# Ledger of designs, part 34: VH-VL binders against Large ribosomal subunit protein uL3c (RPL3)

Target 1, 266 residues: Large ribosomal subunit protein uL3c (RPL3), of Bigelowiella natans (Pedinomonas minutissima) (Chlorarachnion sp. (q7xyp4)
Amino acid sequence: AAAARASSSALVALPGGRMIEVPHMTKDYRDVKVCSRQRKWEIREHMRDPIKMGLMGTKAGMTTYYDDEGIAHPVTVIALEAGNVVTQVKTKETDGYDAVQLAYKETRDRTIPWPERQHLRKHGNVKAMKHLKEFKIADVSEFTPGQQLKAEELFEVGDLVDVSGTSSGKGFQGSIRRWGMKRGPMSHGSKSHRQHGSIGCSATPSRVYKGLKMAGRMGNERKTVKKLPVMMVNDEEKYIVVRGSVPGKKGTIVELRPTKIVGKHC
Short names: E, the ipSAE of ESMFold2; O, the ipSAE of OpenDDE; V2, 0.75 times the mean of E and O plus 0.25 times the DockQ between their complexes.

## First folded at step 21 (VH-VL; framework fv_zigakibart)

Design x4 (from w3 with heavy chain K65Q, light chain Y94R; at its last look DockQ between E and O 0.39; V2 from the best seeds 0.00; counts 0 for: pae E 8.1 > 2)
Fold by ESMFold2, look of step 21:
Structure x4 (fold): chain C 266 residues (1-266), chain A 120 residues (1-120), chain B 107 residues (1-107)
Amino acid sequence: as target 1 above (266 residues)
Amino acid sequence: QVQLVQSGAEVKKPGASVKVSCKASGYTFTSYYMHWVRQAPGQGLEWMGYINPYTGKTKYNEKFQGKATMTSDTSASTAYMELSSLRSDDTAVYYCAREGWFHDYYFDYWGQGTTVTVSS
Amino acid sequence: DIVMTQSPSTLSASVGDRVTITCKASQSISSWVAWYQQKPGKAPKLLISKASSLESGVPSRFSGSGSGTEFTLTISSLQPDDFATYFCQQYDKRPYTFGQGTKLEIK
């Protein structure tokens, strides 16, 4: 079975010790055009799409893919560990919003609190799982408790995804990014009025990281990397490959969500 | 209460074909691959292949390439396996089996088996 | 193809005995082994996955161990219902292959 392998591949270790060789990846995505008429149409069409379901994964590692033109493409392998099982399905009628709760990363019963174990048993009789996360989506009717989601059914090569995870890139780097804006030309007593006055008088004790609003809380810093093309999806070998980097180190749990906003209008 | 119910026993002549059905209940049919495993009389178990019932994609053991054809009907929650050009050595019990937890390819639920007998 | 070789081919034992069945793979398969019990005229029943994970509803007297190329199934205190044929199966690489079986018989 060498026929499916390409010269631009490397071995990546998945959780559980299974090694995979990432096969030749295609470049069947197109560069984002700068504000052309076609690009404006593409952006408007994508924004009208209903929000579709995502899933969770584990950062397994990065590798380099060289395309037929010799261009290096950094890619991240995201492992699909045991999980991605639907637990609770929320509807506007019962909960005030539509969402699907997923359980991810099977663990032993002893490692989770009894109330969480009973929650999993009540909602789909799901095996003990280490992580629970909600996904707000447009249509929850196709999901039922106990259903196991498959990446090949949710994503196709060329889709754009937002990947969220907890960053741990040196606390002092994060401190400089947050407090570096204070160490520079700003006086100690004068917080920037431009950050708050231009958009409203919201009460906020800190700045949001530049360029991206995260769906996380303060503490361990949650990051979302947007608009990553899906390069490969393989449920048998249990991985997804995206172009670019994702938050966190190897082993970080990440959430993949379909990208809603693909660009800016001209 | 996962349940896999297969079609009844078949007796066929050499050269004929047979189509075995496997109706699934008690779980989301499209979330698990369906595998087929055979057991010849007095012999062990042989993996034949699988179908992804959501996409229709199949993968066959090379031994059964061209012999077996696997399909599914998602509206009926039913998987099918057709054996063509039957020979006497195709006499066996054929099981459908659901793949294990999270696409690990052990088999946690099995159909009752369908006996296919090929006789002259 | 990965060959799974079971030993012994037959095993005679009495109720209450501790029995061990061994399965050897022709190459390393990490821990990707399942064990099945099959009674005459019935479909196989999954006992253990991932070499040592006991499936729901399987009595705790069954246990599995091993990694790499050698795996064992152990029944700690044999019961009358345990007399059957046992198969190992690797699920590391296609084609997924089974051992030839071990028939566990009453003395």
Scores: ipSAE 0.033, ipTM 0.547, lowest interface PAE 8.1, mean pLDDT 77
Fold by OpenDDE, look of step 21:
Structure x4 (fold): chain C 266 residues (1-266), chain A 120 residues (1-120), chain B 107 residues (1-107)
Amino acid sequence: as target 1 above (266 residues)
Amino acid sequence: QVQLVQSGAEVKKPGASVKVSCKASGYTFTSYYMHWVRQAPGQGLEWMGYINPYTGKTKYNEKFQGKATMTSDTSASTAYMELSSLRSDDTAVYYCAREGWFHDYYFDYWGQGTTVTVSS
Amino acid sequence: DIVMTQSPSTLSASVGDRVTITCKASQSISSWVAWYQQKPGKAPKLLISKASSLESGVPSRFSGSGSGTEFTLTISSLQPDDFATYFCQQYDKRPYTFGQGTKLEIK
């Protein structure tokens, strides 16, 4: 086993200017098994209850961290800013479905429309928040308006989460980059290196089918990365670390949701 | 208005246990974490731990791990702290305190305090 | 543990005086500091959170400043009701710790 490498990359800036050092992975690391396929993680049986609720966070950045075994892990630090307060609990009886609405990131009252302010005041007497998101969950009985959620109560090392957010905008992109299409030959007299090529037949259907993959805007859309293992949770410094990349640029809002686990495999 | 009312003063012998109560009113009890802080005579304040009144989850200061046990009764809107194996150095005023907004760990409302005296 | 050191331990002042209390943290804690006022036989009262945010109902003569390791509580014009013990608290890391207090006495 290689010795763990000290890396300056373990330092990450959180919103507000706080610098954190990603701590060494602790004994909880044992609950995560590395799968044979491309360093994916397989969830191991643990004694705690499954994750029941998600959180909102702010993407702080990515870093590489070496564990005690000297293995490098690409990780994303997600800052937990002021928020993650329950504003409303929806139930099948009242709304037709079970969900918990969370408010995230404090803002000025004037920046929120009056109806929304009244909603926040009515439901849990919550201060003005910039983001409201609903989390559909199986059991809402553990949540009440005004409740402040903590990451350490919801997540543990080794848990798998789905992280959703708005992906980075890439502007207008060609078909190769946008859709992973193959290029043409670069030699032998080819004049169609990166061109899209044929977009249909002449006689039948004598049109371009709707939804045909072509060049266009790429990114700036909602994306979800699934089955990311939680590597660290720290409510003291208000961050959560997940293995892998998450959608968006630094500073964007992300949603952490419990992964729908089928079986025990990654 | 928010009020936290604690149980009365206690006098105990070394080795005994004491359970202090904190009744909350004027707000939704289950919506805020309840912390406990002690103050020895003429001394500063020491954070002991907190409880989520809704879920019952707790976090303790390592110094008080095994000494203090925090519980809650949602039906009574009351938080409890039990101190075990009392020693003379456990003599202090014990406060329950509500956690501030956005789960920042400052305390916006306090109980009146419960004096626990441990003497032979 | 983060140590919060208050100075001075005791301060004598007169009504109308400008008073400043300082709190030094053993390490950088950004702005995660609260200030409390405690009168004899009473529970602490929250005055300021996040180093400079005045709580509702607290007189404007109270102000807080600082970041990193140095924090100050200032009373611009001391009133008779202000004679009490003041505490700083950090809530950057557990365990949350308090200063030893500053007793403000009448001169």
Scores: ipSAE 0.272, ipTM 0.742, lowest interface PAE 2.3, mean pLDDT 85
ESMFold2 (binder alone), look of step 21: mean pLDDT 93; pTM 0.949

Design x5 (from w3 with heavy chain W101H F102W H103L; at its last look DockQ between E and O 0.65; V2 from the best seeds 0.00; counts 0 for: pae E 15.2 > 2)
Fold by ESMFold2, look of step 21:
Formats: structure tokens, sequence, C-alpha cells
Structure x5 (fold): chain C 266 residues (1-266), chain A 120 residues (1-120), chain B 107 residues (1-107)
């Protein structure tokens, strides 16, 4: 429980000038060696942390969480609905790669296609589930079809996780917010050299095609928010709490994976 | 057919230890958590804890921490519970019980029970 | 810890009677209640999960109801095979806890 405590030894400036005390995780993130370009060149694939299993959840909302020292944290609550059951375990021998398929959120048999229902029966005799997601991990030997995963066994308070989900649909109006530079004059100041959405005259036809795709894709895409500390894990009450925001609106299905950021392990 | 077969009755003196086994068959042993429940003579049921037989992770009822030790052997599809420093109030029937799927953690299959008697 | 209180502790009834057993939780546990039947010298057998979901192979004369703090098990027409001890169990929070049991005896 002490591992999630906030510390006065680290301060972080938020956008807008507010200062908050950075929570110390299970590992002090400032003790992680920062990779130089030369060290990244030296690091081989076998020297990296193995990819570990994740879970699925449902975004329940955001709130303030007070840790065991009374420090307020802006946090996202992720509900653990019925599911997180291993279905298919894939290996290089059977499928050409190593992965574990996870089923999440129980539903009626009629709701899912017959071939998917048979797939669930063949792989662990799993009840009908709304979502199936494959997790490519380093070691699949720990997992068996039909196995129930529990969040308290996969994550600890202070762990860093990457949370993936579908961003909320903003449509064309979202593209206007995305290109907020259109509100200000483009002819003032040297900072105009680094603007998103600026359009060059000589490359207009090709750049316009790319620009239109970017504008039309704002929102309703898979996004991953990285390095979110786990603030609380509770299988009994069916939730996990992470610090910060998570992609999507309330009710969005999200995927939690242990972070893979290499720079921390140089 | 799911079946949980426990080891036979044990009679022990105070201060001894005992190890109860629970052999699973008819399902994938590592796919389900195994729980232990005790029942003192003429009394109700008391949850002791669980083991995840795939990972070896355990969770104990606070009342039994230090008294009970839960382990498993995946190659033998067998769960074990060891009781240490036995006292006369440890006399009970000890059941293994399989947890159902999902976050619904009720017990769908039970072993036949192992009677442990501690007599001075 | 969540205390589960069953009533009555002993119930005498005749074959064909309707029997109701009540279980009260010390705090709200939504519908996370299971009911078990235990015959003398045997392990408990699951009857009902989620307060009202009848398990496969359990006779339809058994039913469950309730939510929050108060739960009931009902046997609509008692059969000779139904004389046993019945337990409720909450599985909302660890430690899981059981009611003290209701012994159903022949009158």
Amino acid sequence: as target 1 above (266 residues)
Amino acid sequence: QVQLVQSGAEVKKPGASVKVSCKASGYTFTSYYMHWVRQAPGQGLEWMGYINPYTGKTKYNEKFKGKATMTSDTSASTAYMELSSLRSDDTAVYYCAREGHWLDYYFDYWGQGTTVTVSS
Amino acid sequence: DIVMTQSPSTLSASVGDRVTITCKASQSISSWVAWYQQKPGKAPKLLISKASSLESGVPSRFSGSGSGTEFTLTISSLQPDDFATYFCQQYDKYPYTFGQGTKLEIK
C-alpha cells in the first residue's frame, strides 16, 4: 500500500501552471536510466523486458482518488465486467505466432454469430462474450483455455500500464478543434514554422490529400495512453484505477497492458 | 465429469501438522481457482482461502493466515492444504471447492471432505 | 467482514409443504448470493447463484429471490429428498462468508 504514496521529492507542472506532487510508483521512475542513442543501439531484443499479459475493462468515469497519505489524484475508474477469460492460446507451432485470446463482457448466445460461439465452446468452453481480443505476449505457457484472469494477479499498485481504447467521435467539428491554428493569423510570428495544418503552396495537391485524411480521422480511432500508474486494483469490487485520463467516453471498452517503454530499462 | 477427490481422514496430536490433498479430474485443473472451506463439527461453513493452480498465487482469510498453507501440483492436478501447529479447535471437515468462471466466485463443485481430528 | 444471518435455524415441515428460508446480509451485496444444500455426511451442493439463478440439474421446485440485504430460498412443494441443511453464501467481498445454516427436518 505504501508504494502508491505521493512524495514531496518530485513536482510536476501541469498545463495551466498548477504544480502537483508526482506519486512514487513501485519503482521510482526517476531511477530509470535514460537511454542514450548509443545505448539504444547496443540493446538487443533479448535484453528487453518480456511482454506480459494484460486485461480488458470498461471505462466507468473519472473522479478524485485520495491515497493513503490523503493526496488527491485525478483518476480514471475502469470497471471489470464479467469476462477476462482465456479462450485460445496460439503458439508458433499452431498459428505461427505466440498469443493469448481473451474474452470479455458476457452476452447472450443469440447476440454473437454461430461460428464465434463454436469458437468459444472449442476453446475452454467459454460463455458467449461481446469482445474477443488477442494479446501477443512473450510466454504463453502460463495460460490455459477457460482460465479466469484476475487483475490483482496481473497488476500491482504503482505499475505502469498502457491503456488502449477508441477515442470519442468528434466528426468534422473535431477536425476544427484539431486545427485550432485556423483561428489565429498565420502571417505573424516565427512559431508559424512549426504549425500543424499549415499548407504549402507548391505541394498543395499531395499535401491536401494527406491533410484531409488527418482531419477526417480525428476521433473514433484506437488510441493508447502510455505510462499510466495503477492507483488501485480491486477484484472484489470489480475495478481498477489508473492515474490520468483514458481514451474514449464512459462505457468504452479498454485494454490494459504493461508498459513497454524501453528508455526505462537502459 | 468434474470430480474432486480428497485424501482420507487424519487423526493428529496438538502441535503436529497435516497436509490434505484434493485431486481434480474431468476438467483443466489450471483453468479454475481452488478454494478451501472448513466445517467444525455441527457448525457452519467457513471460507479459508484460494489458490490459483496455474500461477501458485494464494489469498487467505485473515483468520487462517499463518495456520494454513495452500499449494498445488499441476502435473498431478492436485491441490494441497497444510495446517500447522494444530490445536483441538482445528478439528473439522476440510473441503476443497472449485470456483466457477467469471467474476462470479461461487463454488460449483466440492470435494467429499477430509476429516481432521486433533486430540490430546 | 459481511455477516450473513439465516432464519430460522431449524425448520420442521411435512412433505408437500411450501418452505421459505431467509438470509440477511449486514451490508448491501447486490445479488451476489449463492445457496447450497448439504445432506448429513456429504459435501454442500450448489442450488442457486446470483440470488435467483437455478443451477442445471436442480429441481424447479427450488427458487431464490432478493437483492441488497435480504434474500430468500423457497421450496414450493417439499419432497423427502429435500430434508437437509441449507446455507446462503455471499461472494461479493473477501472473506466470503456463509450463513449459519438452516436445518430442514421432517415433522
Scores: ipSAE 0.000, ipTM 0.447, lowest interface PAE 15.2, mean pLDDT 74
Fold by OpenDDE, look of step 21:
Structure x5 (fold): chain C 266 residues (1-266), chain A 120 residues (1-120), chain B 107 residues (1-107)
Amino acid sequence: as target 1 above (266 residues)
Amino acid sequence: QVQLVQSGAEVKKPGASVKVSCKASGYTFTSYYMHWVRQAPGQGLEWMGYINPYTGKTKYNEKFKGKATMTSDTSASTAYMELSSLRSDDTAVYYCAREGHWLDYYFDYWGQGTTVTVSS
Amino acid sequence: DIVMTQSPSTLSASVGDRVTITCKASQSISSWVAWYQQKPGKAPKLLISKASSLESGVPSRFSGSGSGTEFTLTISSLQPDDFATYFCQQYDKYPYTFGQGTKLEIK
């Protein structure tokens, strides 16, 4: 019986300075089986009903989670700050598409442009929020302006989510780091160890093609990590735990969206 | 204007059940969580639990699990709380209260309260 | 459960006085505190949320402060309408809990 070593590594700081200890899950993982690859999970029977709505959160940090079988999982804790309130419901009839707009992270009125402030006031008398995001969903009928969304009602352990955010900025990077290019020989008289090498041919096309992979800025762009399983949902402590890494540094905003499931396999 | 109107006072014998209603108006009933809070005579306030009127999902204080059952009727914009196996210590004023707009679980609007008296 | 301890339990004051009520939490709860006013035979009325945010329609003489474990409700100048029982509430963790109340009486 591998005693779940409460490793000190389970402490994560939430926004506002509160420290939480991610508990070891005692729940049955029988319905969450790892497929051939670490990111592949078998689709649970209950996932036949797709997650209906997403949430915004704040990346709090990463830690290691041990399950009841003693298996270590890298996990990301996503804090749920004030927000995730429905501000507007868009429909095919009114806007040409179905979506729910959420407001996230309370802020002062003076920090929001007047049109946006009026928008929030008009739709559900919502206080000033820093972030507004739309979530495209199949059925918007269940959502109304002013509605507070709770994570435990939207997500269950084992659900697969797509997590989107702005990736960490890495500045100007060489071709090897940015694009995974191989370096040249280090011996035999080589003078091109980490150089990019050829960028094209002489006669044809006699130019560099647009989109050629070269050195440049890396990161600080929108990225999505797909099919991350939800490991824990806790509205009391106001966090969600997902397996794997998510885009961005600690403190950045992330979007949790339902994973689009095709077929029976993850 | 947001209003929560509760049912009238109830007098019950020990072992009986009582169902209190809370009719909501002036807002979209399904957009807000409804909470229940009790107050014994001369005592403080005690949170009992909440219901999501849209999904029907409930969460109870452990102290009231098995004692209180919360339900809702969306067509009537009414929340219900049933208390079972009443005892003398269940004598209290029971309030329905609307949850605030944000992940802030405070109560911005309250019903007028329903007095439940349990006497032999 | 988080215990909210209010002090004092009873407070006697006169019209025009500055009054301060304190609520202490058994553990850190950030700013997740609300204050309510309750008059006899009436439901509680929300005064302050998030420790310091005054609700719409509440007189400016009411103010809240604090973070972590200590919170205060202050009435800058008591009015005749302010004599009531006041409650603090935490909404950081389930179950949500209230203070025992502070009865503000006329001196």
Scores: ipSAE 0.172, ipTM 0.714, lowest interface PAE 2.3, mean pLDDT 85
ESMFold2 (binder alone), look of step 21: mean pLDDT 92; pTM 0.938

Design x6 (from w3 with heavy chain Y50W T55S H103M; at its last look DockQ between E and O 0.01; V2 from the best seeds 0.00; counts 0 for: pae E 12.8 > 2, grease 19.8 > 18.9, placed apart)
Fold by OpenDDE, look of step 21:
Structure x6 (fold): chain C 266 residues (1-266), chain A 120 residues (1-120), chain B 107 residues (1-107)
Amino acid sequence: as target 1 above (266 residues)
Amino acid sequence: QVQLVQSGAEVKKPGASVKVSCKASGYTFTSYYMHWVRQAPGQGLEWMGWINPYSGKTKYNEKFKGKATMTSDTSASTAYMELSSLRSDDTAVYYCAREGWFMDYYFDYWGQGTTVTVSS
Amino acid sequence: DIVMTQSPSTLSASVGDRVTITCKASQSISSWVAWYQQKPGKAPKLLISKASSLESGVPSRFSGSGSGTEFTLTISSLQPDDFATYFCQQYDKYPYTFGQGTKLEIK
């Protein structure tokens, strides 16, 4: 039996300096079960329609959550700043594909180009927003320009989401760190402890193959962490909590998308 | 030995306010949510809301929003509930109850109750 | 709100009897039900949690069962000290709600 650890709610700083309390799970947020020793969440049947649309958010930070069994879970708080407003609805008829464009993170008019500002005004009479992203969805008929999306309407506790963002930049890294290559001997006169080693043969092919894993830039690329369970949704406090880590540093923009579920995961 | 000791009975006139206290002992006050539950004479129990003594955050039953205000004093390990604009239908016994964390998401410990009577 | 319908409202029984109280939820709440005993002029006392988990110090004659929408509290052999009002509570969703109570009286 897991030992319950008395703990206070965690405080997390949201963008803008606002502090929020991430409470321990109440019952309505604690019905998400771990389905395996690998701490995978069960896919639950919802009584409502499946998730149809995603949101943008800002990674606020990570903290620890305790479930009803006293098990600690690493969670990421994603702030929902001003935004997530529909700016444009694209359809097969007009654009060749169905998608909803969302604007996120309100900004000053002068900080966005005039064409973009006009775009926002034209399609949804939306205020200046810093980020625009499209979400491809099957049915766009439910969305209209100017519509404010709410997280609580789109996500429920237990839902699985794919969270996309730009991963943390790690700079130029060696082959060991970047690719998990093994090091050489540390003793016996070795002078090649962390060296890459051979990168090919002389006569054939007399070249280095393209794509050969070597030292180089690591991170700062788009990554998606899939099948993260939603732990909390709070539109009043303007945050969503997912289990696990999401790409990027604090303050980076992330996209929450419904997980494409194929088959059974638990 | 967890104990919740509430303040004494109150008699108030309509329109008045009353503040009920609940002093906690025998556990870490800030580690557990404190709930308030009322029971009208001869009736069932009604959940009013909770307070997190650590942060002071509260959640109210919609029915009691604007009626009840929950506060806490960490230094005194005491939770308070203030009822405003009292009406006759606010006559009830008010209980503070602890909700444990983790495995104890129910009301494991209760105060003795405070009778609030509203009469003209 | 989840409505907890408790039955019967009043139950007359004798010492030694097997007593069963039922609580029905308006929607499925898994096993997130607690049972309380309340004596006149006293605060409720927790008996059962998670529908079937007996609280420490509670006599073994008390048992709880059920899942989903139907829950039962059973007293295998009623004792004089058991005459009281019993309440079920759901703690699945806000707001937490209680049954209307079952008054267990001496027959």
Scores: ipSAE 0.034, ipTM 0.509, lowest interface PAE 8.4, mean pLDDT 84
Fold by ESMFold2, look of step 21:
Structure x6 (fold): chain C 266 residues (1-266), chain A 120 residues (1-120), chain B 107 residues (1-107)
Amino acid sequence: as target 1 above (266 residues)
Amino acid sequence: QVQLVQSGAEVKKPGASVKVSCKASGYTFTSYYMHWVRQAPGQGLEWMGWINPYSGKTKYNEKFKGKATMTSDTSASTAYMELSSLRSDDTAVYYCAREGWFMDYYFDYWGQGTTVTVSS
Amino acid sequence: DIVMTQSPSTLSASVGDRVTITCKASQSISSWVAWYQQKPGKAPKLLISKASSLESGVPSRFSGSGSGTEFTLTISSLQPDDFATYFCQQYDKYPYTFGQGTKLEIK
């Protein structure tokens, strides 16, 4: 039965073994914007916004959020492991383009190549990190080497983000899940001229070899899930919660970027 | 090189207030929370709270709510803690401390401490 | 509040001794423990974070271990500079709390 105040109370393990309880989210949950009902004017205004900085995180798990009306929504907890430290700041003057390089996920010196370790020492004397990623943004003037970025400074509840990561490996069963489900494909990232009954997009012409793709390899591709609402940001407990699914399995490194494209097919 | 330089010792009478400063250098001031920790004479350490210098957001240990007020000045790279309505049991050394790497709440750099003495 | 209980409160030892200081948490805190050294009139100095990670510039004679509720700081061979008060600190949950301290003094 539908109840007024169901709570999401499942424990979620963060990297490093710390457990958190995701509380009932007391902030008003709003439905994601329905792209088909938005005017081109709103899209035009969004595209004039400068590209803003993003972050990296680690998929910690999923839980259920119940809104004020008792409707269940799946959410993904993204842990903020040690990192998100600015290393190199690139400008058009120094490198020909504007970008901020982030280092993410602290590791021991011996686990990264010597040239990469020297790069980190040169640019902000940053501790050894497993991942380096550039974020091309409009304004790099606010960022300096050695600066640790904070999620509460970059995102707030209600923002739309694009989350990128490697899709999970699904083994032999993955082909059945991709093509045979009543609700349409549970996954995305399969390039096929013929699509199943899912959220519709214009067909993109491609060279497809179904047997080769389906037989030996499903997942393990970089995918971006777009337009996910931020449900919660907590720097003290080191997590972000987004509505919906995020690419990859628990432990996958993901990149969160502010949404730029809100609906080409709107 | 990371340095936290605090204001000098203060001697105050009961009922007065005091504002302790902590000037940061050698790192990006707004990227790390600044914590305050006190140590009464001959006693252990007590965590008082933190301030996020970028947003101004604070969190206080319940024990010090209403006693301490934390602020910061990003242009001067300086954190402040004001203690109000001083009593003799507020006599202590007050430290500012930078939060640890990965926003963990251990303290990798400490100020030299500011002794606040409250006596008639 | 998570109570951090150190043992012993005072420890007498000689130069060259191996000493061990323990810290027990009132509930599980995984590995989120730091250790500090404080000399009279000085600010605390971080020695160890994450229960066992030695801070840069700290002599290798210092080591830490433990998980869950029980943690240890070990000094393998005391030097004259090591006579000080040592604190453990948990940083798993608000409010962040310190042990009462262990004074390490010359026998």
Scores: ipSAE 0.000, ipTM 0.498, lowest interface PAE 12.8, mean pLDDT 76
ESMFold2 (binder alone), look of step 21: mean pLDDT 92; pTM 0.934

